# VHH binders against Lactate utilization protein C (lutC): the designs that were tried, part 26

Target 1, 175 residues: Lactate utilization protein C (lutC), of Deinococcus radiodurans (q9rt57)
Amino acid sequence: PLSRAEILHQFEDRILDYGAAYTHVSAAELPGAIAKALGNARRVIVPAGIPAPWLTVGMDVLRDEPPLSHAELDRADAVLTGCAVAISETGTIILDHRADQGRRALSLIPDFHICVVREDQIVQTVREGVEAVAASVREGRPLTWLSGGSATSDIELVRVEGVHGPRRLQVIVVG
Below, E stands for the ipSAE of ESMFold2; O stands for the ipSAE of OpenDDE; V2 stands for 0.75 times the mean of E and O plus 0.25 times the DockQ between their complexes.

## First folded at step 19 (VHH; framework vhh_lunsekimig_d3)

Design f5 (from e2 with T28K V60A; at its last look DockQ between E and O 0.70; V2 from the best seeds 0.00; counts 0 for: pae E 8.1 > 2, SAP .672 > .668)
Fold by ESMFold2, look of step 19:
Parts: structure tokens; sequence; C-alpha cells
Structure f5 (fold): chain B 175 residues (1-175), chain A 118 residues (1-118)
């Protein structure tokens, strides 16, 4: 198996190969990295579980309580989420839709997704990734697999290529 | 300690071929994006080819169709196959890695000389 440094480099390279943006920052740098990724984008969907210190004064924070309509989601500039686990060998991020991610629509409809991945959430293999979300599966939670700016479930991959998920993905690894 | 060691350089005639090797130690090439650069006398190093950890390759226009980058994970080695060599290909050839995150680093080999001359 790969070392932790090798896993991190593999993850970066796979994310970049899929056409997504990637940066790796310390926890102290994270709010600045989020602001930098947003640039001039201001309308950001922020699920309830996102820590308040991540947010900056320049953001027009949109909450999904009550749930935003499809049209409101589509008009947002970005969505900010955490994740459940990331897989370096495939460049894949798995969402299990806990509070820091919100319901699946928040990651599928907005055109720009900023996804924060803790360094300790990155595993090497798909098997390790599935193992990491086993509890979420037992709870009946849906899973969303992000790969290269496309956000689909395994089941939805069969339906229609390229009609779901954000067109832009920024991955920010923190640790 | 990350080390990159180039080999396979030499003197060849125009139209000839060479295969350069970049042997890596201190990391597994399967996990890294790797680059070949060359430096002709009096100019800056130019990027000529890269290979991603997943095997996706890219080439400078000046070498497309003549050079092929590849990787052998079992030997922990990257290669550059250079065909149809021209006088303009003369220079020092370096392999390199890049990590853009924190901490940032670039590692370079010492270079291997390729001379295309008769």
Amino acid sequence: as target 1 above (175 residues)
Amino acid sequence: EVQLVESGGGVVQPGGSLRLSCAASGFKVSAYRLYWYRQAAGIERELIASISSGGKTRYADSVKGRFTISRDNSENTMYLQMNSLRAEDTGLYYCATLYSGWPRYDYWGQGTLVTVSS
C-alpha cells in the first residue's frame, strides 16, 4: 500500500486529471482558501453542519431551511460542503449527506461545488472508502460519488451521462 | 529522501533514437505526476512532457509525435522514448516532480546530456 504522502499526491493528481481544482491548506488557512475559491461569487449554499469559522463576511449565505427550490439551488453561485471520505486511487469523494453536506440536491444542482476534505478522510482504495461509509449505508443514507466535477450516484450513472452535478468542483484538503 | 536519477543520454545522429530513464527513490512513481524538461545552451528549461499518476500524458508541440513518455511502476522508473531526433533536441534532460500543496516542493534530477550531431 501507498504511504500517507503518496496517497495525498495520488489524490491531488487524480482530482487535477478530472479537471477539478485542488488546494491543500492548514486548518488556520481554510477560511481564506474558501474565500479565494469563491472569488467574486457571493451566493453560497451552506449546510447547517458547516462550522461558522469557515465563513467570511463577504458571503451571502443561503440556508436550506426551509428547503430551497430547484430554481433557487440553480441560481446559487456555489455550495460549500464537507464529505464522508475520499479515495485517492480514483480521485473520488463520497458524500453521505450528513449535516455538513446536506441533502443530495445541494451537491447535484448548483454549478460550483466547494468540497472540504480533511486529510484523514483520504483512503487509498475503493474498498476502504466503502468500508468508511458502512455505518451510513446501514442507516439508509444515500451516497453521492463526486468524480471530476460530476456528481452522481452509482445508480444514476446508468440514467443519463452529463446532465447532473456541478460543472465546477474545488477540492480543499485541510490538515 | 526523494531522489531522481536520469540516464540514457548520449551522442546520436540526426534521425536517431534514444531512450531516457528516470529512476526514482524515496517515493513510488505510481503516486506522482512526473515531468521531463530540457535545457538547451543559453535558455531556460522547457517542459517537454508529463505523465500523471493515472497515466495521462501531455507533450510540448515541439516533440509531439516524436517523443513518448511512459512509466514502469514495477521498476519505479519513468522513461522518455525520443525518436526522429533533430539538432534542436540537443540539451540537458531533467526529470522532475511537483507538489503544489503545503508544504510545496519541486524535486529535480541532475540531468542527462543528449547531443544530436554527426
Scores: ipSAE 0.012, ipTM 0.442, lowest interface PAE 8.1, mean pLDDT 84
Fold by OpenDDE, look of step 19:
Structure f5 (fold): chain B 175 residues (1-175), chain A 118 residues (1-118)
Amino acid sequence: as target 1 above (175 residues)
Amino acid sequence: EVQLVESGGGVVQPGGSLRLSCAASGFKVSAYRLYWYRQAAGIERELIASISSGGKTRYADSVKGRFTISRDNSENTMYLQMNSLRAEDTGLYYCATLYSGWPRYDYWGQGTLVTVSS
């Protein structure tokens, strides 16, 4: 097994291989990192469970209460979420769509996804990842597995970007 | 302690081939992106190849199509297969692991000399 430090390095490296952005900051630096990631983006979809300290002054917060239409989601500049678990071996982030993540549409329709990952949510193996979300599965919660920005493979197994979900993914590890 | 040790350098004629090795210790290569650099006399060090922990490779234009970077996780070793060597490939070749994130690190080997001459 990898050490904790190695797991973090592997995770970052795999995220970068997918063409996603990666930063690692302290809890105190997290709002600044979110603001930096947003750049010129201002209209941000924020799930109800997102902690208030994560929100930045310049952020035009869009709540999904009542549920935003697909058109409204599409017009948003970004979506800010937490995650359920991250897997370093594959660079995969798993969403179980709890309060800090929001419903699946929030992670699929906006073109820019900022995903905050706690350091302790990062595991090494796919097996560990599956085990981490076992309770969610038993509860009947949907899962979304993110391996980089939006992409799919054709019949020739050639990767094509920008087909399903956000084309831009910013991963921010905190801790 | 982290250590990188290059080997496989030597003298070879133009058009020849060499295979460099970089043996890593103190860390698992499967977790890191690794790099090959080279430095010719009087010239700044240049990045020539990299391989991610996931196996994604990148090459400088000067070596693309001739050099192949690879890694054996079981041996904890990185390789550089150099084919169709040219005089301009002469230099000291370094392997490295570089990380600008958290925690930051920068480890280099001592280098192995490659001389391409007729």
Scores: ipSAE 0.821, ipTM 0.917, lowest interface PAE 0.5, mean pLDDT 93
ESMFold2 (binder alone), look of step 19: mean pLDDT 82; pTM 0.819

## First folded at step 20 (VHH; framework vhh_lunsekimig_d3)

Design g1 (from f4 with R104K; at its last look DockQ between E and O 0.50; V2 from the best seeds 0.00; counts 0 for: pae E 2.5 > 2)
Fold by OpenDDE, look of step 20:
Parts: C-alpha cells; sequence; structure tokens
Structure g1 (fold): chain B 175 residues (1-175), chain A 118 residues (1-118)
C-alpha cells in the first residue's frame, strides 16, 4: 500500500493525466483557490450543503432551490461541489449527491465543475472507494464517477472528450 | 531515503540498441511521474521522456518512435528502451522524479553514460 503522501501524489498525477486542473491548499486557502479557479466565471451553482466559508464575495451564487432548469444549469459558469470519495489509482472522484454535491444534473450539465476533495476522502484503490460509498448505495443514492473532464471511452478504447458532464474539471484538494 | 540508480549505459554503434534501467528505492514508482533526461557534452540537460503514474508516456520529437519508456511496478524500476541509436543520442542519461508542488522535490540518479559511435 502507498503512503498518504504517495496517495495524494498519485491522485494528482492521475487527475492531470485526464487533463483536469489540480491544486492542493489548506483550509484557509480554499476560498482563494476556488476564486482563482473560477477566473472569469461568476455565476456559480452552489449546492445547499456547501460550507459558507467556501464562497467568495465575487460569486453570483445560484441555488438549486427550487431546482434550476436544465437551461439555467447550462447557462451557469460553474458548479461547486464536494465529493464522496476520491480514488488515487484511477484519479476518480465519486459523487453520491449528498447535500454538498447536489443532484446529479448539477454534475452533468454545467460546463465547469470545481470539485473540492478533502484529503481524508482520498483512498488508494477502487475497492476502498466502493467501500467508502457502500452506505450511499444501500440508501439508494445515485453515484456519479468522474475521471477527468467530460469524456468516455468507446469500444475501441478511444477517449472522446465532451460527451457527458463538464468539459472542464478543477480538483481542489484541501487539507 | 529516496534513491535512483541508472544502469545499462555503454558504447554502441549507430543503429544499435540499449536498454537503460532506473532502479528506484525509498518511494513507489507507480505513484509518481518519472522522467528520463539526458545531457550531451556542452549541452543543457534535456527532458526526453516521461511516464505518468497511470502509464501515460510522452516523448520529445527527437526520440519519438525510437525510444520507449516503461515501468515495472513489481521491480520498482523504470526503463528506457533505445533503438536506432544515433551519434546525437550520446550523453549522460538521468532518471528523475520531480514535483513542483508542495512539498517540492526533485530526485536524480547519478546517470549512466551512453556513447553512440562508429
Amino acid sequence: as target 1 above (175 residues)
Amino acid sequence: EVQLVESGGGVVQPGGSLRLSCAASGFTVSAYRLYWYRQAAGIERELIASISSGGKTRYVDSVKGRFTISRDNSENTMYLQMNSLRAEDTGLYYCATLYTGWPKYDYWGQGTLVTVSS
């Protein structure tokens, strides 16, 4: 098994392999990192469970209550979420769509996804990842597995970008 | 302690082949992106190949199609298969692991000499 430091590095490296952006910051630096990641993006979908300290003054916060239409989701500049678990071996982020992540549409329609991952949410193996979300599965919660920006591999093992989900993914590890 | 030890260098004629090894210790190669560099006499050290933890490889144009970077996780060793060697491939070859984030680190081996000469 890898050390924690190695797990973090492996995760970063896999994220970068997918063409996603990666940064690692302290809790105190997190709001700034989010703001930096947003760049010119201002209209940000923010799930109800996102901690207030994560939000910055420059954000035009869009709440999904009542639920935003798909058109509204598509017009948003970004969506900010937490995650359920991240897997370093594959560079995968799993969403179980709890309050800090929002409903599945939020992770699929906006073109820019900023995903905050706590260090303690990063596991090494797919098995550990599955185990981490076992409770969510038992609860009947939907899962979304993100491996880089919007992309899929067809039967010919060709990676196609921009098929489903955000074309841009910014991963921010905090801790 | 992190350590990288290159081996496999030698003298070969143009068109020949060599296989370099980089034995790593003190860290798990499968967790890191690894690099091969080379330095010819009087020339700045240059990156020639990389392999990510996920196995994605990249090459500079001058070695593309001739060199192959690979990794054996079980041996914790990285390799550079060099085919169709040319005189301009002559140099000291280094393996490295680099991280520009926090904490920053860059580990290098002592290098292995590759001489391509007729």
Scores: ipSAE 0.804, ipTM 0.910, lowest interface PAE 0.5, mean pLDDT 92
Fold by ESMFold2, look of step 20:
Structure g1 (fold): chain B 175 residues (1-175), chain A 118 residues (1-118)
Amino acid sequence: as target 1 above (175 residues)
Amino acid sequence: EVQLVESGGGVVQPGGSLRLSCAASGFTVSAYRLYWYRQAAGIERELIASISSGGKTRYVDSVKGRFTISRDNSENTMYLQMNSLRAEDTGLYYCATLYTGWPKYDYWGQGTLVTVSS
């Protein structure tokens, strides 16, 4: 099995191969890293379960309560989420749509997705990843698998006006 | 215990070729993105090429078409084939594996000198 260092290197390598941005910061640095990834973007969809300390002044925070329309989602500058688990061997991030991620539309419609991954959420294999979300599957939760295609290939299989996957993904590992 | 060791540097005429090797010990390169950097006298190290764990390569413009990075995971080694060498290619060549934001996961070789002279 891979060492912890090897798993981190592998995860970074796979994310970079998919054309996504990648950084790893301490918990204290996380709000700054999010702000840096946003640059001049200001309208950020923030699901209810995102910890308040992650946010910085100057964000124009959009809540999904009541649910945002498709047009509002499409016009947002970014969405900020956590994740359920990440898989280093494939560069995959799995969302199970708990409170720090919100409903699936929040990850599919905005052009820019900033996804925070705790270092301890990174496992090596697909099998380990599936095991990590087994409870979510038993609860009937939808899963979204981010493997670069929807976020980093800049294509959608069906491109219709206002319907597309994210064109940009920023992964921020925190640990 | 972790080491990267470059070899294959030397003195070569303009237009000539060299093949650099980077042998790893104390870790397995198969999970890693690997890099070649070079450093000319008096300037900062510059990235010249990288290769992903799956073999996807990237090059800076000044070496595209002349240099080829490759890896052999079974030999725990990466290579840099340098063709059509120019005087501007003179410098100390380093191999590295780097992890963003956490230098404790970075490994550097000691460098191998390439001199291109008439």
Scores: ipSAE 0.386, ipTM 0.741, lowest interface PAE 2.5, mean pLDDT 87
ESMFold2 (binder alone), look of step 20: mean pLDDT 81; pTM 0.801

Design g3 (from g1 with K56R; at its last look DockQ between E and O 0.41; V2 from the best seeds 0.00; counts 0 for: pae E 3.7 > 2)
Fold by ESMFold2, look of step 20:
Parts: sequence; C-alpha cells; structure tokens
Structure g3 (fold): chain B 175 residues (1-175), chain A 118 residues (1-118)
Amino acid sequence: as target 1 above (175 residues)
Amino acid sequence: EVQLVESGGGVVQPGGSLRLSCAASGFTVSAYRLYWYRQAAGIERELIASISSGGRTRYVDSVKGRFTISRDNSENTMYLQMNSLRAEDTGLYYCATLYTGWPKYDYWGQGTLVTVSS
C-alpha cells in the first residue's frame, strides 16, 4: 500500500495526465485558490452546502434554489463543488450529489468545474472509493464519476445517454 | 530515507550517445511523475524532459528527437537516453519528482556530469 505522500503524488499525476488542472493548498489559501482558478470568470454556480468562507467578493454567485434552467446553467462561467471521495490510482473523483455538490445538472452542463477535494477524502484504490460511497448507493443517490475531464465517463447505477461533461476541470486539494 | 541517485554521466564526443539512470530508494516510483533537469555552468536548472506514471512523455524543443525518457517501475528506475549529443548539452543532469508548489514533497538527486567536447 502507498504512503500518504505516494497517494498525493499519484492523484496529482493521474489528474494531470487527463488534462485537468491541479493544485494543493491549505484551508486558509482555499478562497484565493478558487479565485485564481476562476481568473476573469465571475458567474459561478454554488450549491447550498458550499461553506461561505470559500467564497470571495469578486464572485457573482448563482444559486440553484429555485432550480436554474438549462439556459442559465449554460451561461454560467463555472460551477464550484465538493466531492464524496477521490481515488488516487485512477484519478477519479466521485460525486454523490449531497448539498455541497447539488444535482447532477450542475456538474454536467457548465463548461468549467472547480472541484474541491479534502486531502482526507483521497483513498488509494477503486475498492476503497466504492466503500466510501456505499451508503450513498444504498440511499439510491445518483453517482457521477469524474475522470479525464468528463463528468459522465462512467456512471454506476445511473446511466444518462449522451450527457456531456465540462470542457475544463480544476481540482483543488485542501488540507 | 528517500533518495534519488543519478549515474551514467561522462565525457563524450559530439554526435555521441550516453544513457543516464536514476535509481530511487525509500519510495516506489510507480506513483510519481518523474523529471530530468540539466544545469549548465552559471545558469539556472532547466527542465528537459518528464514522464508521467503512465508513461506519457514531454520534452523541451532543444532535446526533442534526440533524447528519450523512460521508466522501469519493476527496477524502481528512470532513464534518459541521449543521442546526437552537442556541446551545448554539457552540464549537470538531475532527476527529480516534484509535487505542485509544496517543496517538502519534492525529491532531487545530486546530479551526474555530462561533458560533450572534441
């Protein structure tokens, strides 16, 4: 089994290999890292469960309450989410669509996805990743498996034909 | 103890070839993106090649087509095959593994000297 340092190196390598962006910051640095990833982009979809301290004054925050239309989702510059678990051996991030992620449309339609991963959410193997979301599966939650820049490359228990994922992914590891 | 050790440097004529090795100990290279850097006298280290854990390679223009980076995870090693060597390839060659902007996860070798002269 890999050490913690090896897991972090592996995760970074897999994310970069798929053409996504990657950074690792402290909790104090996280709002700045999100702002840096956005650059000049300002219209950001922010699910209800995203902690307020992650947000900065420069963001034009779009809430999904009431639910945004597909046209409104298309006009957004980015979506900001957390995740359920990440898997270092495959560079996979699993979303179980809890409050910090919101419904699947928020992750699938916008062109740019900023995904915050806590360091303690990174496990080494697919087996460990599946175990980490077992409760979500038993609850019947949809899962989204993000690999290679597409949010829909492999969907367990839920299949959505023809759904297109974001063009850009920024992974920010915090911890 | 984590260690990277380069070997295979030496003196060679222009147009010649050398093969550098980078042996890792204290960690398993299979999880890592690996890098070769070189440093000519009086100049900052420059990246010349990298290889992902899955084997995808990248090269700077000055070495592309002449140098080949490779890895052998079963031997915990990385290699740099250097062909068609030129005088401007002279310098210290370092292997490294780097993690974003967090230097405490960076590992560097001590370097191996390559001299290309007639």
Scores: ipSAE 0.239, ipTM 0.653, lowest interface PAE 3.7, mean pLDDT 86
Fold by OpenDDE, look of step 20:
Structure g3 (fold): chain B 175 residues (1-175), chain A 118 residues (1-118)
Amino acid sequence: as target 1 above (175 residues)
Amino acid sequence: EVQLVESGGGVVQPGGSLRLSCAASGFTVSAYRLYWYRQAAGIERELIASISSGGRTRYVDSVKGRFTISRDNSENTMYLQMNSLRAEDTGLYYCATLYTGWPKYDYWGQGTLVTVSS
């Protein structure tokens, strides 16, 4: 098994392999990192469970209460979420769509997804990832597996872009 | 302690082949992106190939189609298969692991000499 440090490096490297952006910051630096990631993006979909300290000045927060239409989701500049678990061996982020992640549409329609991952949410193996979301599965919660920006798969070592999911993914590891 | 030890260099004729090895210790190669560099006499060290932790490879144009970078996780070793060698491939070859984030680190081997000469 890898050390925690190695797991973080592996995760970063896998994220980069998929063409996603990666940054690692402290809790205190997280709001700034989110702001930096947003760049010119201002209209940000924010699930109800996102901690208030994550929000930045100047962010036009869009709540999904009542649920935003697909058109509204598509017009948003970005979506900000947490995650359920991340897997370093595959560079995969799993969403179980709890309050800090929002409903599945939020992860599929906006073109820019900023995903905050706590260090303690990163596991090494797919098995560990599955185990981490076992409770969510038993509860009947939907799962979304993100491996980089929107892509179907690697075909002959070529990444093929898909029609679903964000075209831009920013992963921010905090801890 | 992190160590990288290159081996496999030698003298070959143009058109020949060599297989370089980079034995890593102190870290798990499958967790990191690894690189091959080379340095010809009087020339700056140049990146020639990389392999990500996921096995994605990249090559500079001058070696593309001739060199193959690979990794054996069980041996914690990276390799560079060099085919169709040319005189301009002559140089000291280094393996490295580099991280520009925090904490920044650069680990290099001592290099292995490749001489392509008729």
Scores: ipSAE 0.796, ipTM 0.908, lowest interface PAE 0.6, mean pLDDT 92
ESMFold2 (binder alone), look of step 20: mean pLDDT 81; pTM 0.812

Design g4 (from g1 with G101S; at its last fold request DockQ between E and O 0.44; V2 from the best seeds 0.00; counts 0 for: pae E 4.6 > 2)
Fold by ESMFold2, look of step 20:
Structure g4 (fold): chain B 175 residues (1-175), chain A 118 residues (1-118)
Amino acid sequence: as target 1 above (175 residues)
Amino acid sequence: EVQLVESGGGVVQPGGSLRLSCAASGFTVSAYRLYWYRQAAGIERELIASISSGGKTRYVDSVKGRFTISRDNSENTMYLQMNSLRAEDTGLYYCATLYTSWPKYDYWGQGTLVTVSS
C-alpha cells in the first residue's frame, strides 16, 4: 500500500492527467484558494453545508433553497462543494450529496465546479472508496463519480455523461 | 529515506547522444509524475520534460523532437534519451518529483553533468 505522500502524488497526477486543476492548501489558506480559483466568477452556488468561513466578500452566493430552476443553474458561474471520498489510483471524487454538496443538479449544470477535498478523505483504491460510502448507499443516497470521461458501474452510480462542452473542475485539497 | 539519483552524464560531441537515468529509492515511482530539469551556467533550473504516471509526456520547444522521456516502473527508474545534442544542451540535469504547494513532498536528485563539446 502507498504511503500518504505517495497517495497525494498519485491523486494529483491523476487529476492533472484528465485536465482538471489541482492545488493543496492549509485550512487557513482555503478561503483564498477558493477566491483564486473563482477569479472573476461572481455567481457561485453554495450548498447549505459549506462552512461560512470558506466564503469571501464579493461572491454572489446562490442558495438552493428554494430549489434553483434549471435556468438559474445555467446562469451560475460556479458551484462550490465538498465531497464524500476521493480515490488516488483513479483520480476519482465521489459525491454522496450530503449538505456540503447538495442535490445532483448543482454539480451537473454549472460550467465550473470547485470541489474541496480534505486530505483525510483521500484513499488509495476503488475498493476503499466504495467502503467509505457504504453507509450512504444503505441510506439510499445517490452517488456521483467525478473522473474524466470513463464509464464505471457501481451500486446506484451516476456518471457525468452527455454534458455538452468542456466542464472545468478545480480540486482543492485541504490539510 | 527518499532519494533520486541521476546517472549517465558525460562528455559528448555535437550531434551525439546520451541516455540519462534517474533511479528512485525509498518510494514507488509508479504513483508519480516525474520531471527533468536542466541548469546551464548562470541560469536558473529550467523544466525540460515531464512524464505522467500514465505515460503522457510534455517537452519544452528547444528539446522537442530530440529528447525522449520514458519510465520503467519495474526498475523504479526514469530515463531521458537525448539525441542530436548541441552545445546549448550543456548543463547539470536533475530529475525531480514535485507536489503542488507543499515543498516537503518535493524530491530532487543531485544532478548529472552533460557536456557537449568538440
Scores: ipSAE 0.476, ipTM 0.788, lowest interface PAE 2.1, mean pLDDT 87
Fold by OpenDDE, fold request of step 21:
Structure g4 (fold): chain B 175 residues (1-175), chain A 118 residues (1-118)
Amino acid sequence: as target 1 above (175 residues)
Amino acid sequence: EVQLVESGGGVVQPGGSLRLSCAASGFTVSAYRLYWYRQAAGIERELIASISSGGKTRYVDSVKGRFTISRDNSENTMYLQMNSLRAEDTGLYYCATLYTSWPKYDYWGQGTLVTVSS
């Protein structure tokens, strides 16, 4: 088993292997990191459970209430979410689509996904990840597994980029 | 304590082969991206190969097809198989682990000398 420090380092490295962006900041630095990640992006889909301090002055906040159409989701510059759990050995982020993540469409249609991950949400193994979301599964919640930006391994188990989901992924670890 | 120790350097004829080792201690190699650098006399140190924690490898053009970077997790050791060696491959070879986030890692071995000479 890896130490906590090693798990964090492994997670970062795996995220970078996918070509995704990665930053690790303190709680106090998180809003600034989000702003930096957004760059010129302004129209941001924000799930209801996202904490207010995460919202930056430059955001044109788009709420999913009433539910945004697919066209509206597609026109958004970015989506900001939390996560359920992250797995360091694969660089995978799992969404269970609770309030801080929003419904599954929010994480799939926008082309830019900013995902905030707390340090205590990062586990080492896939098994641990599955165990972490067991309650969500029992509750009937859908799961979305993110391993980098838009890609799939459904074709002969070869990773192909630009198929499903946001092409840009920014992971921000906080803690 | 984090430590990297290179070995396997020596004198070899052009066209020959060497296998370098980088024995790591104080951390688990499978959790980190590891690098091979080299420094020729009078030349700045250059990155030549890397292997990610997931096993993804990268090479500079000058060593592609000739050098192979690998890792043995059970031995906590990284390797550099060098084939078809050339005079221009002569230099001090370093292994390194770098991590920019906290806790920051910036660890280097002492280097192992590779001399390619006829």
Scores: ipSAE 0.858, ipTM 0.935, lowest interface PAE 0.5, mean pLDDT 94
ESMFold2 (binder alone), look of step 20: mean pLDDT 81; pTM 0.807
OpenDDE, look of step 20: ipSAE 0.801; ipTM 0.909
ESMFold2, fold request of step 21: ipSAE 0.195, 0.159, 0.159; ipTM 0.646, 0.593, 0.605
ESMFold2 (binder alone), fold request of step 21: mean pLDDT 81, 81, 81; pTM 0.807, 0.806, 0.803
OpenDDE, fold request of step 21: ipSAE 0.823, 0.824; ipTM 0.925, 0.921

Design g5 (from g1 with L34M; at its last look DockQ between E and O 0.58; V2 from the best seeds 0.00; counts 0 for: pae E 3.9 > 2, SAP .707 > .668)
Fold by OpenDDE, look of step 20:
Structure g5 (fold): chain B 175 residues (1-175), chain A 118 residues (1-118)
Amino acid sequence: as target 1 above (175 residues)
Amino acid sequence: EVQLVESGGGVVQPGGSLRLSCAASGFTVSAYRMYWYRQAAGIERELIASISSGGKTRYVDSVKGRFTISRDNSENTMYLQMNSLRAEDTGLYYCATLYTGWPKYDYWGQGTLVTVSS
C-alpha cells in the first residue's frame, strides 16, 4: 500500500492525466482556492450542505431549493460540491449526492464543476472506494463516478470529451 | 529517506546513444509523475520529459522522437533512452518528482553528466 503522501500525489497525477485541474490547499486557503478556480465565474450552484466558510463574497450563490430547472442549471457558471470518496489509483471522484453534493443533475448539467475533496476522503484502491460508499448504496442513493472532465471511453476505447457531465473539472484537495 | 540516483551518463559522439537510469528509494515511482531535466553550462535547467503514474509521456520538441522516458516498477527505476544524440544535448541530467500543492515538495537526484562531442 502507498503512503498518504504517495496517495495524494497519485491522485493529483491521475486528475491531471484526465485534463482536469488540481490544487491542494490548507483549510484556511480553501475559500481563496475556490475563488481562484472560479475566475470569471460568478453564478455558482451551491448545494445546501456546502459549508458556509467555503463561500466567497464574489459568488452569486444559486440554491437548488426549490429545484432549479435544467435550463437554469445549464446557465449557471459553475457548481460547487463536496464528494463522497476519491480514488487515487484511477483519479476517480465518487458522488453519492448527499447534502454537500446535491442531486445528480447538479453534477451533470453545469459545464464547470468545482469539487472539494478532503484528504481523508481519498483512498488508494477502487475496492476501498466501493467500501467507502457501501452505506450509500445500501441506502439506495445514486452514485456518480467522475474521472476527469466530461468524457467517455466506453466505445472503441477512445476518449471522447464533452459527452456527459461538466467539460471542466476543478479538484481542490483540502487538509 | 527519499533518494534519487541518476546514472548512465558519459561521453558519446554525435549520433550515439545513452540510457540514463534514475533509481529511486524511499518512495514508489509508479505513484508519481516523474521528470527528466537537464542543465547545460550557462543555461537554466529545463524540463525535457515526463512520465505520469498512468504511463502518459510528454517530451519537449527538441528531444521528441529521439528520447524515450520509461519506468520499471519492479526496479523502482525510471529511464531515459537517448538516441541520435547531438552536441546540444550535452549537460547534467536530473530526475525529479514534484508536488506543487500543499505542502509543496520536490525530490531531485545529483545528476548524471552527458557529454556529446566528436
Scores: ipSAE 0.785, ipTM 0.905, lowest interface PAE 0.6, mean pLDDT 93
Fold by ESMFold2, look of step 20:
Structure g5 (fold): chain B 175 residues (1-175), chain A 118 residues (1-118)
Amino acid sequence: as target 1 above (175 residues)
Amino acid sequence: EVQLVESGGGVVQPGGSLRLSCAASGFTVSAYRMYWYRQAAGIERELIASISSGGKTRYVDSVKGRFTISRDNSENTMYLQMNSLRAEDTGLYYCATLYTGWPKYDYWGQGTLVTVSS
């Protein structure tokens, strides 16, 4: 079994290898890291469960209450979510669509996804990842697996309304 | 316990070649991103090459085309093949596995000296 340092090295390597951006910051630095990842992007979908302190003054926050249309989702600059668990050996992030992630459309349609991963949500193996979301599966929640970025990766995305375009992912580890 | 041990440094003429080794213990080389750095006297260490777990390599412009980073997973060892050496390549060469975020979990070797002179 890997140490925590080895798990973090492995996770970073996998994320970078499939072409996503990666940073690791303290909780105090998190709002600044989100703002930096956004750059000039202003229209950001923010699910209800995202803590207010994560947000910065310059964001045009889009809420999904009432639900945004697919056209509105497609025109957003980014979506900001948490996650359920991340797996270091595969560079995989699993969403179970709780309040800090929102419904699946929010992660599938926008072209830029900023995903906040708490350090304590990073496990080493797929088995540990599946165990971490077992309760969500029993509740009937869908799972979305964010992975890929290498030439040999299969990215599993469900398109709505036939929208087609490249996806950017920024991973921010906090802890 | 993570340990990195460089070897293969020495004195070589301009235009010559050296191969550096970085033997790793306490982790699996192919599971992580690995780096070569060098440090000339009186200046900061500079990144010169890296290899990802997937085998993707990157080089700074000053060594591109002359240096080749590689690994042998059966020996848990990373290499730096240095060809067409120049006086400017003189310095202490380090291998590393680095975590680029906070907190820092960086592991470095002690360095191996390369001197390019007649």
Scores: ipSAE 0.271, ipTM 0.668, lowest interface PAE 3.9, mean pLDDT 85
ESMFold2 (binder alone), look of step 20: mean pLDDT 82; pTM 0.811

